# Ledger of designs, part 15: VHH binders against Putative glutathione-dependent formaldehyde-activating enzyme

Target 1, 157 residues: Putative glutathione-dependent formaldehyde-activating enzyme, of Halomonas elongata (e1vbt6)
Amino acid sequence: MLLEGSCHCGAVRFRVVSPHPYPFNRCYCSICRKTAGGGGYAINLSGDADTLVVHGAEHTSIYQAEIDGLTSPGERHFCSRCASALWVFDPRWPELVHPFASAIDSDLPRPPERVHLMLENKPDWVEIESREQDRCFAGYPDESIAEWHARLGLEEG
Key: E = the ipSAE of ESMFold2; O = the ipSAE of OpenDDE; V2 = 0.75 times the mean of E and O plus 0.25 times the DockQ between their complexes.

## First folded at step 10 (VHH; framework vhh_7uia_1)

Design p02 (at its last look DockQ between E and O 0.35; V2 from the best seeds 0.60)
Fold by OpenDDE, look of step 10:
Structure p02 (fold): chain B 157 residues (1-157), chain A 120 residues (1-120)
Amino acid sequence: as target 1 above (157 residues)
Amino acid sequence: QLQLVETGGGLVKPGGSLRLSCVVSGFTFSDYAMAWVRQAPGKELEWVSSISSSGRSTYYEDSVKGRFTISTDNAKNTLYLQMSSLKPEDTAVYYCARSPRYYSKPFDYWGQGTQVTVSS
């Protein structure tokens, strides 16, 4: 489906085609939590990088986190005016872009099940709001966003 | 039966050039994004460059931008890395790596590598 997103102040708007639009993936890592998830986690989607169109790119900035003493190739794009987290692009996966669900204005489908990942990095005050069918992982899950959609027959495009 | 074979490494002086090649077999080359990674003595594995499956998009780490060029020849099932203006800090074993089609591990297959040494 076509995803449309924007920052809070409106300086940046974007669209991207996503065959994997379900907002099921909740990351509790310190990077996602502090930069894109004030409630304790951020939700990452997956889209086709070649279809990304950005308006107001001059108002975007990039943050690259330090992980284990090294700068990550992962680029966290955000609005330089209002600080809204927008998407992640990692050149190691050059065909993918990962919009944050929080930036998406299009109606997103309700996931039948959710994944809670990087729970080893979750602070104690953050409670896991999990349903019976949800999956929990101390680190990264074994199943990718694409594989999750494929398994449940929910791919869209 | 999947295989990646790197060649083209060697000893060069600072400011010199090298062209690395990687011949792949056992999969449809044009269906996958490809990458070069390197590991210097006593350092962690470092991503150097990536190219999309179509060959239209290329990406580089900051330290090699303007000096390295990644490219492909689909007819030959070959990935290339043209290196120019080489520096001593470019010394490393260089590996050809296949990128998975979806977000999981950064790379699912790579070769045995080729040694690049830059020294005066």
Scores: ipSAE 0.793, ipTM 0.917, lowest interface PAE 0.5, mean pLDDT 95
Fold by ESMFold2, look of step 10:
Structure p02 (fold): chain B 157 residues (1-157), chain A 120 residues (1-120)
Amino acid sequence: as target 1 above (157 residues)
Amino acid sequence: QLQLVETGGGLVKPGGSLRLSCVVSGFTFSDYAMAWVRQAPGKELEWVSSISSSGRSTYYEDSVKGRFTISTDNAKNTLYLQMSSLKPEDTAVYYCARSPRYYSKPFDYWGQGTQVTVSS
């Protein structure tokens, strides 16, 4: 489906095709929470990076978080005039772009399930308002902290 | 059996060049974006470069930009990393990795790695 979005002031508008818009990803990491989250999380959608079309791109800025002294390759695009968070692009997933649901103006269907991720970074005061069909992850989807450590151990000698 | 096999590492002097190769089997190579990730001694894994499944878009971390070139040969199911102007800081095990087609952990399959050592 075609998603259409904009910043609050109207200086930036964008379109992106989302062939698989589900699940809606509620990301509770501190970066998403602080840069795009009003309720303790941000809702990230998925879209086809090759289909992204931006009008008013000169009014966008990019934030890349510093994690443990290293700049994350993840690019958080926002309106430089009104601060609206718009989308995330991360070259580790070069096929994908992740518009924030908060920036979408076109009608979104009700998601059949939601994903709650980065729960290890959730502050205590934030409630996980999960439903029976939702999936919850301490880190990335389909990866626990234990799986994350095992993945890093894939070395010879 | 899905496999990613890296070759082309070795010892090289500062300023030198190497070409890494990663031969892939067990999945349709042209359907997936691919990446190189490295781990220097005592350091965390560091993403180096990615290439889209079409081969049209390439991305590099800042310290290698202008020195490394990622490419693919779909006919050979092979991912490449051309490394030039090598520095001692580039010393690491270099892994070939597959980028997942949906948002999840950054890389879902990894090779065993190939050692690159840049030393006088």
Scores: ipSAE 0.570, ipTM 0.846, lowest interface PAE 1.6, mean pLDDT 85
ESMFold2 (binder alone), look of step 10: mean pLDDT 82; pTM 0.840

Design p03 (at its last look DockQ between E and O 0.72; V2 from the best seeds 0.68)
Fold by OpenDDE, look of step 10:
Order: sequence, then C-alpha cells, then structure tokens
Structure p03 (fold): chain B 157 residues (1-157), chain A 122 residues (1-122)
Amino acid sequence: as target 1 above (157 residues)
Amino acid sequence: QLQLVETGGGLVKPGGSLRLSCVVSGFTFSDYAMAWVRQAPGKELEWVSSISSSGRSTYYEDSVKGRFTISTDNAKNTLYLQMSSLKPEDTAVYYCARSPRYSYGSKPFDYWGQGTQVTVSS
C-alpha cells in the first residue's frame, strides 16, 4: 500500500510503500506519548525505507531521545514549523521506516485487533481503551509489526 | 549451521587504520542487512554501523562518521569495516551482526560473531 502523509502546516509531505499499513500498534512510552501522542499513546506504522520520498525536507528536524544516559540511534523526524511528528527511522533497522499514523493522509484500514505496548510507562490518568481481542504488554510485544500482519493474513503487496 | 567470523583486529597507534572482515555462512548473505557493534571495557554495547541488504544504504554513529566505511562483497559472503584516523576511544571488541528485516520493536540483531579486539594506543 502506498501511504501519503504530511505535517499539519503542509510544509512537509511524504510518501512510502508499506506492506504493513494497519494502525494497530499503540505505544504508551514516554517518548511516544510526549512527542507524538498527546492523548496517551502514539501509533507507529511500518514501511520500506528505500521507498520513502520527502518533499520539503528542509523543514524537517530530528530528535534523538536520551535513554538510560545514552543517546538513542532512533531518529524521530518532525516538522520544524508546526512540530508535527512524522516518522521514526532507526539505522539499526535500516530497511524500515515507521510513519506515525497521525501524519498519514491516506485512508488506513481498520485493525481487527490492537496492541497496547509499554504499559509500564503509562501514566495513571491514561485509560486503556482495550477491546476483548486486543493484546496488552508491559514492555515490547511478542511479535513485530510484520509478524502481526502475517499472523492475521493482512500483509499488503 | 549459521556462523559469523570476524578478523582483522589488532594494536595500532592513534591516526592509524585497520580493516575488519566478517565472513558469514549458513544463510543467503545478500538477503540480510548487516551491522557492526562494539563494546569497550566497562561500557555498554554500542551500535557502530549498518548496511542494507542491497548494499546501497549505509549508516554510521556520529562518532565514526567520516572515518569508518562499511561495505560488503556478496561473492565472498564478507562484511567489511574500514577504519581510519583511529582514536583511543575506538578501543573495543568489534562484533559483526545480522539484522533481520522485520524485527523492529524487539532485537535488531539475531546472530553475532565471536568478536575481534581493536586497541588504539600510543
């Protein structure tokens, strides 16, 4: 599936091919919550890094979080004008890019089940809106985004 | 019978150069991204560099940019790390590692070599 996205002010537009386009993955970690998920979580997608095309790259900035006293290799790309979170790229996974669902303008499919991850980092005020078929994890889940799609037969392309 | 074997480490003076090699076996080399990581005495594991399965994309941590070059030779099933302008802070055991493509959110690397010692000292 071709995903098209943009920042709120329109300074940055991008597209990426994603064989795993379902917005099922809700991350409650402090980084995602504070930088890309004001409601308590951010939703991370997965796409092929070599298909990423960006327009207005001069308006993008990168944030790399400090984790346990060390700078993470993970790059959180955002619009320098409107602060919209756009995507994560981590060179340790060089063939993947992870757009935030909030930046995607294309119609995304409705996931049959969701994953709530990093719940040990969730503040008390954030309520988990979990359905019966949803899965919850204190830390990282037991399957990747790709494995989730494969398990449910939802891979695109 | 998957195996990664690093060679090329040694003792060099500051400003010197080394080329590390990693020969792989037991899998199709060109199907996987590869990485170099290192561990200095008393420090945590540090990601150094990655290369995509096609070999067209390369990435480096900031401290080694402009000095280190990662590359592959598919015909030889070998990963390389060319190191130049070496500094004492580059002293570490260097490991080559395989990167499974769809593992984000878990482990970035699933197989490692035994490592090779690099020591930079005057």
Scores: ipSAE 0.830, ipTM 0.924, lowest interface PAE 0.5, mean pLDDT 95
Fold by ESMFold2, look of step 10:
Structure p03 (fold): chain B 157 residues (1-157), chain A 122 residues (1-122)
Amino acid sequence: as target 1 above (157 residues)
Amino acid sequence: QLQLVETGGGLVKPGGSLRLSCVVSGFTFSDYAMAWVRQAPGKELEWVSSISSSGRSTYYEDSVKGRFTISTDNAKNTLYLQMSSLKPEDTAVYYCARSPRYSYGSKPFDYWGQGTQVTVSS
């Protein structure tokens, strides 16, 4: 499906094709929480990096987190005018881009299950509202998105 | 079954060049993005470069931009790293690695070669 998104002030707009925008990865790590998730987590989607089209790219900036003194190659793209978090691109997965659900203006489907990750970094005040079918991980999931789709019968034809 | 084999390392003087090769088998090479990762003695693993499965998009960490070139030859199932203007700081074991296609569901690279030593010294 085609996802359309924007920053709050309108200076940046983008579109990206996502055959399956789910699972909606709820990431509770301190980087996602502080940069994109005032409620305690950010929701990361998945899309085809080759299809990303950006209008207003001169109004984007990139943040690369430092982890134990090392700069991560992961790029967190945000609007330099209004600070809206827009997407993550990591060159270690050059086929993928991860828009934040918070930036998406088009309708999103309900996923059959959700993934909660980096729960070891969740502060105590954040409460997890999970469903029975949700997957919860202290760190990163043990499945790829492709394996998740295959397990739930959601593979692309 | 699945195999990644690096060759082309060696000893080279500062300013010199080397070309690393990684021959793969056991999977459809053109379906996966590939990467080079290095580890200097006593240091953590450091991502160096990646190339998309189509070969059209290439990415480099900052310290090697303009000096290293990643490429593929799909007919030979081979990944390359052309290294030029080598510095002593480039001394490391260089690994060929396969990038998982679908996000961070596991380690950033799911299969690794045995590595090839590159030593840059006078």
Scores: ipSAE 0.494, ipTM 0.802, lowest interface PAE 2.0, mean pLDDT 84
ESMFold2 (binder alone), look of step 10: mean pLDDT 83; pTM 0.841

Design p04 (from m06 with S103D; at its last fold request DockQ between E and O 0.69; V2 from the best seeds 0.00; counts 0 for: pae E 2.04 > 2)
Fold by OpenDDE, fold request of step 11:
Structure p04 (fold): chain B 157 residues (1-157), chain A 121 residues (1-121)
Amino acid sequence: as target 1 above (157 residues)
Amino acid sequence: QLQLVETGGGLVKPGGSLRLSCVVSGFTFSDYAMAWVRQAPGKELEWVSSISSSGRSTYYEDSVKGRFTISTDNAKNTLYLQMSSLKPEDTAVYYCARSPRYDYSKPFDYWGQGTQVTVSS
């Protein structure tokens, strides 16, 4: 599936090919929550990094969080004008890019089940709105985004 | 029987060059992205560079950009790190590491024994 996204002000537009386009992955970590998830979590998609095309790259900035006193190699790309969170790229996994669902303009499919991850970092005020078939994890889930799609037979090309 | 074996480390003067090699057995680079990481005494592991499975994309830590070059020879199942303009702060044990395909709980799933790089006047 071709994903098209943009920042709120329109300065940045992007597209990326995603064989795993379902917005099922809800991350409650402090980084995702504070920078891309005002409701308590951000939804991370997965795409092929070498297919990423960005228009208006000069209006993008990168945030790298400090974790345990060290700067993470993970790059949180956002619009320098409107602060919209766009995607995460981590060079340690150079073949993947992770757009935030909030930046995607393409119609995304509704996931049959969701994953709530990094719940040990979730503040008390954030409620987990979990459905019957949803899965919850204190830390990382036991499935990758790709594996989730594969298990459910939902891979897109 | 998966193994990564680093070589090429040594003692060099500031401004010098070294070329590290990592010979892989048990898998091929065409299937995996590879990386170099380093650990200095008393410091945490630091990501240095990565290369995609195809070799088309390379990435570097800011402190080594323009000085280090990562590359592969798939026919030889070998990963390289060409280091130039070496600085004392580059002193560390350098490890060859394989990137997992879809595991974000750990950055790398296999490591070599490492090779010592010492940059000193």
Scores: ipSAE 0.848, ipTM 0.933, lowest interface PAE 0.5, mean pLDDT 95
Fold by ESMFold2, fold request of step 11:
Structure p04 (fold): chain B 157 residues (1-157), chain A 121 residues (1-121)
Amino acid sequence: as target 1 above (157 residues)
Amino acid sequence: QLQLVETGGGLVKPGGSLRLSCVVSGFTFSDYAMAWVRQAPGKELEWVSSISSSGRSTYYEDSVKGRFTISTDNAKNTLYLQMSSLKPEDTAVYYCARSPRYDYSKPFDYWGQGTQVTVSS
């Protein structure tokens, strides 16, 4: 599926192809919450890095989190004008980009189940809105984004 | 069975060069992005460099840019790291690592036993 996204002010627009368009995972870690997750979590999608096309790239900035004195190679791209979080690129997964679902304008499919991860880092005020079919993990889940889609027969070309 | 075998480490003086090799078997080499990671004495594993499965895109952590070159030879199922202008801070065990095709909590799903690089006078 072709994913189209943008920042709120319109200075940045992008496209990326993803076989895994279901916005099923909710990451409650402090980095996701503070950089992209006003409701207490962020949802990252995945897409083919080689298909990413960006318009208005001069209006993007990159944040790399510092953890225990070391800068993470993960690049959090956001609009320098309106602060919208757009995508993550991490060179340790050079084949992938991870758009934030919040930046996507395309009609995303509704996931039949969700995953709540990094709950060990969730602040007390954030409520987990889990449903009966959802899975919850204190840390990382046991499936990748691709494996979740494959298990449920939801991959798209 | 999956194997990643690193060679080419050794003792070298500051400013010197080494070429690391990683021969892989047990998987289709051209289907996966590959990386070099290293662990200095008493420190955590750190990512050094990555190359896409096509070989077209390469990435380096800041401290090695301009000094290290990652490459592949698909016919030999071999990953290389050409290291030049070596510094004492480059002293570490260097591991060849495979990046999974899809995102996962760990960036690398397989790596080898490593090869020691020591930069000292």
Scores: ipSAE 0.535, ipTM 0.825, lowest interface PAE 2.0, mean pLDDT 89
ESMFold2, look of step 10: ipSAE 0.519; ipTM 0.806
ESMFold2 (binder alone), look of step 10: mean pLDDT 83; pTM 0.837
OpenDDE, look of step 10: ipSAE 0.819; ipTM 0.920
ESMFold2, fold request of step 11: ipSAE 0.493, 0.499; ipTM 0.784, 0.805
ESMFold2 (binder alone), fold request of step 11: mean pLDDT 83, 83, 83; pTM 0.838, 0.839, 0.842
OpenDDE, fold request of step 11: ipSAE 0.844, 0.841; ipTM 0.931, 0.931
ESMFold2, look of step 11: ipSAE 0.432; ipTM 0.782
ESMFold2 (binder alone), look of step 11: mean pLDDT 84; pTM 0.851
OpenDDE, look of step 11: ipSAE 0.777; ipTM 0.903

Design p05 (from m06 with S103P; at its last look DockQ between E and O 0.59; V2 from the best seeds 0.63)
Fold by OpenDDE, look of step 10:
Structure p05 (fold): chain B 157 residues (1-157), chain A 121 residues (1-121)
Amino acid sequence: as target 1 above (157 residues)
Amino acid sequence: QLQLVETGGGLVKPGGSLRLSCVVSGFTFSDYAMAWVRQAPGKELEWVSSISSSGRSTYYEDSVKGRFTISTDNAKNTLYLQMSSLKPEDTAVYYCARSPRYPYSKPFDYWGQGTQVTVSS
């Protein structure tokens, strides 16, 4: 599936091919929550890094979080004008890019089940809106975004 | 029988150069992204560089940009790290590692035995 996204102000537009387009993955970690998920979590998608095309790259900035006293190689790309979170790229996984669902303008499919991850970092005021079929994890889940799609037979392309 | 074997380490003076090699076996080399990581005495494991499965995309830690070059030779099933302008702070055991396709939570799934690089005057 071709995903098209943009920042709120329109200075940045991008597209990426995603065989795993379902917005099922809700991350409650402090980084995602504070930078891309004001409601308590952010939703990360997965796409092919080689297919990423960006327009208005001069209006993008990168944030690299400090984790356990070290700067993470993970790059959180955002619009320098409107602060919209756009995607995450980590060079340790160079084949992948992770657009935030909030930046995607293309119609995204509704996931049959969701994953709530990094719940040990969730503040008390954030309520987990979990369905019966949803899965919850204190830390990282036991399957990747790709494995989730494969398990449910939902891979695109 | 998957195996990664690093060679090319040694003792060099500051400003010198080394070329590390990693020969892989037991899997289709061109199907996987590969990486170099290093660990200095008393320090945490540090990611140094990665190269995509196609070999067309390369990435580097800030401290080694402009000095190190990662590359592959698919015909030889070999990963390389050309190191130039070496500094004492580059002293470490260098490992080649395979990037897994899945799952994504683990950066690397297979490692070599490592090769020692020592930069000292």
Scores: ipSAE 0.773, ipTM 0.907, lowest interface PAE 0.6, mean pLDDT 94
Fold by ESMFold2, look of step 10:
Structure p05 (fold): chain B 157 residues (1-157), chain A 121 residues (1-121)
Amino acid sequence: as target 1 above (157 residues)
Amino acid sequence: QLQLVETGGGLVKPGGSLRLSCVVSGFTFSDYAMAWVRQAPGKELEWVSSISSSGRSTYYEDSVKGRFTISTDNAKNTLYLQMSSLKPEDTAVYYCARSPRYPYSKPFDYWGQGTQVTVSS
């Protein structure tokens, strides 16, 4: 599936191929919340890094968080003009890029279940609006995306 | 089954060079991105370098850029790290690691046992 996204002011536009953009990971960690998640979490998608095409890249900036005195390799790309959070690229997963759902302009399918992760960092005021079929994790999920797709009978396409 | 075996560590003086090797088996080497990760005594694991499954894209953390070169030889199922201009700060156990193809697991799903690199006078 082709995802198309942009910043709010229009200075940056991008496209990326995502075989499956779900499970729409709702990440409650403080970095995602503060940089892309005004409602208490950010929704991170997944795409093939080799397919990412960016127009207006001169209007992007990169933020890398500091964790335990070390700069994280994760690159949080955002529009330097309007501050829209756009995607994360982390060279520890060089095959992948993670657009934020908030930046996507094309239609997104509804996933059969949602994943809520990094709940150990969730502030008390944030409500988890989970459905019965949703999965909740204090940290990272205990299954891969491939295992998740196989468990739910989802097909590439 | 799945194996990652590092060799090539040792003691070297500042300014010296070493080449680390990691021989892999149990998966199709050309299907996965690979990485080197190091841990200095008393420190957290630190990502050093990654290479895409195609071998066309390489990435380095800032302190090793220009001094270290990651590469692969698909015919030998081997990952390399050529280290030059070594500094005492490079002293660490160096691990070969496989990058998973899917997000939001911890980085690196399989690890070698590590090889010690010590840079001292």
Scores: ipSAE 0.515, ipTM 0.824, lowest interface PAE 1.7, mean pLDDT 85
ESMFold2 (binder alone), look of step 10: mean pLDDT 83; pTM 0.841

Design p06 (from m06 with R56S S57R; at its last fold request DockQ between E and O 0.75; V2 from the best seeds 0.74)
Fold by ESMFold2, fold request of step 11:
Structure p06 (fold): chain B 157 residues (1-157), chain A 121 residues (1-121)
Amino acid sequence: as target 1 above (157 residues)
Amino acid sequence: QLQLVETGGGLVKPGGSLRLSCVVSGFTFSDYAMAWVRQAPGKELEWVSSISSSGSRTYYEDSVKGRFTISTDNAKNTLYLQMSSLKPEDTAVYYCARSPRYSYSKPFDYWGQGTQVTVSS
C-alpha cells in the first residue's frame, strides 16, 4: 500500500510503498522514545526504500545516535523546521525504510495484533497497552513481519 | 547449505591496499543486500559497508568513505571489499554478512568465518 506522510509544518512531504501496511512495531527503546515517542514508544512501519519520494528534502535533518561511544549507522530523519520525526533509514537494511506512523496522513489499517519490542529499555512509568493476542519481546522479535503476515493469513498491501 | 567464505586478508603496511572476497553459496545471491562488518581486537562489531541487492546503492561508515569500495559480481556469487589507503585503525577481522530483506530480528542473519586484516609497519 501507498503511504503518504508529512511533517507538522508542511515543509516536508513524502510517499512510500509498504508491502506490509499495518502499523505493527511499538518500539520502546530509549532512542525511539526520546526522539519520536512522547507516550513512551514510537510506531515504526516498514517501507520499500526504493519507492521513497520526498518533497522538501532540504528541510530534513538526520540524527545518528551514539551508543557505547560508537555512532549508530541508523539515520533518524526529521523536519529541521518543526522537529517532526519522519522516518528511519539504516544502511544495514538498505532495502528498507521505516516511516513513523505519527507522520502518516493516509489511512492506516488496524492490525489483528500488535508487536511490542525492546521492552527491556522501557521505563517504569510507561504502561504496555497489550491485548491478549499482542506479542511482546524484551529485544527484537523472533519473527519477521513477512512471517507474521503469512502466519495470520494477511494479504500484502 | 548456505555458506559465506571470506578470503584476501593479510599483513599490509600503512597506506597499502587489499581486496577482500566473499564467495557465497546456498541462496540466490542477487536477491539479498550484503555487508562487511569488522571487529578490532577488544572492540565491538562495527558495520563497515553495505550494498543493495541490485548493486545500485552502496553505503559506507564515515571512517572508510573514499578509501573502501564495496562491489558484487553476480556471475561469480562474490562480494568484494576493495580497501586502499589502509591505516593501523583498520586492523580487524572482517566478516561478510547477509542482510535479510524483510526481517527485523537482526541486521545480519548469516555470517562468514572472517578474514584477518593487519595494518602495521
Scores: ipSAE 0.584, ipTM 0.853, lowest interface PAE 1.6, mean pLDDT 85
Fold by OpenDDE, fold request of step 11:
Structure p06 (fold): chain B 157 residues (1-157), chain A 121 residues (1-121)
Amino acid sequence: as target 1 above (157 residues)
Amino acid sequence: QLQLVETGGGLVKPGGSLRLSCVVSGFTFSDYAMAWVRQAPGKELEWVSSISSSGSRTYYEDSVKGRFTISTDNAKNTLYLQMSSLKPEDTAVYYCARSPRYSYSKPFDYWGQGTQVTVSS
């Protein structure tokens, strides 16, 4: 699936091919929550990094969070004009890019089940909207975004 | 049998150069992104550099940018790390690591035995 996204002000547009386009992955970590998920979580998608095309790259900035006293190699790309969270790229996983669902303009499919991860970092005021089929994890899930799609037979492309 | 074997480490003076090699076997080399990581005594494992499976994209941690170069030779199933302008803080065991295409918590799934790099006056 071709994903097209943009920042709120329109300064940045991007597209990426995603064989794993379902917006099922809800991360409650403090980084995602504060920078890309005002409701308590951000939704991370997955795409092929070598297919990423960006227009208006000069209006993008990168945030690298400090984790346990060290700067993470993970790059959180956002619009320097309107602060929209766009995607995460981590050079340790160079084949993947992770657009935030909030930046995607393409119609995304509804996931049959969702994953709530990093719940140990969730503040009390954030309520988990968990359905019967959903899975919850204190830390990282036991399967990747790709594996989730594969398990459910939802891979595209 | 999957195997990664690092070579090329040694003792060098500050400002010196080394070229590390990693020969892989047991898998199709060109199907995987590869990385170099390092660990100094008493320090956390540190990502140094990665190269995409196609070799078209390379990435470096800030402290080694402009000094280190990662590359591959698919015909030889070999990953390289050319290190120049070496500093004492580059002293560490350097590991060659394979990057799986899809993973969540583990950026690397196979490692070599490592090769010691020591930069000292």
Scores: ipSAE 0.883, ipTM 0.943, lowest interface PAE 0.4, mean pLDDT 95
ESMFold2, look of step 10: ipSAE 0.547; ipTM 0.825
ESMFold2 (binder alone), look of step 10: mean pLDDT 82; pTM 0.836
OpenDDE, look of step 10: ipSAE 0.844; ipTM 0.930
ESMFold2, fold request of step 11: ipSAE 0.549, 0.576; ipTM 0.841, 0.853
ESMFold2 (binder alone), fold request of step 11: mean pLDDT 82, 82, 82; pTM 0.837, 0.837, 0.837
OpenDDE, fold request of step 11: ipSAE 0.878, 0.879; ipTM 0.941, 0.941

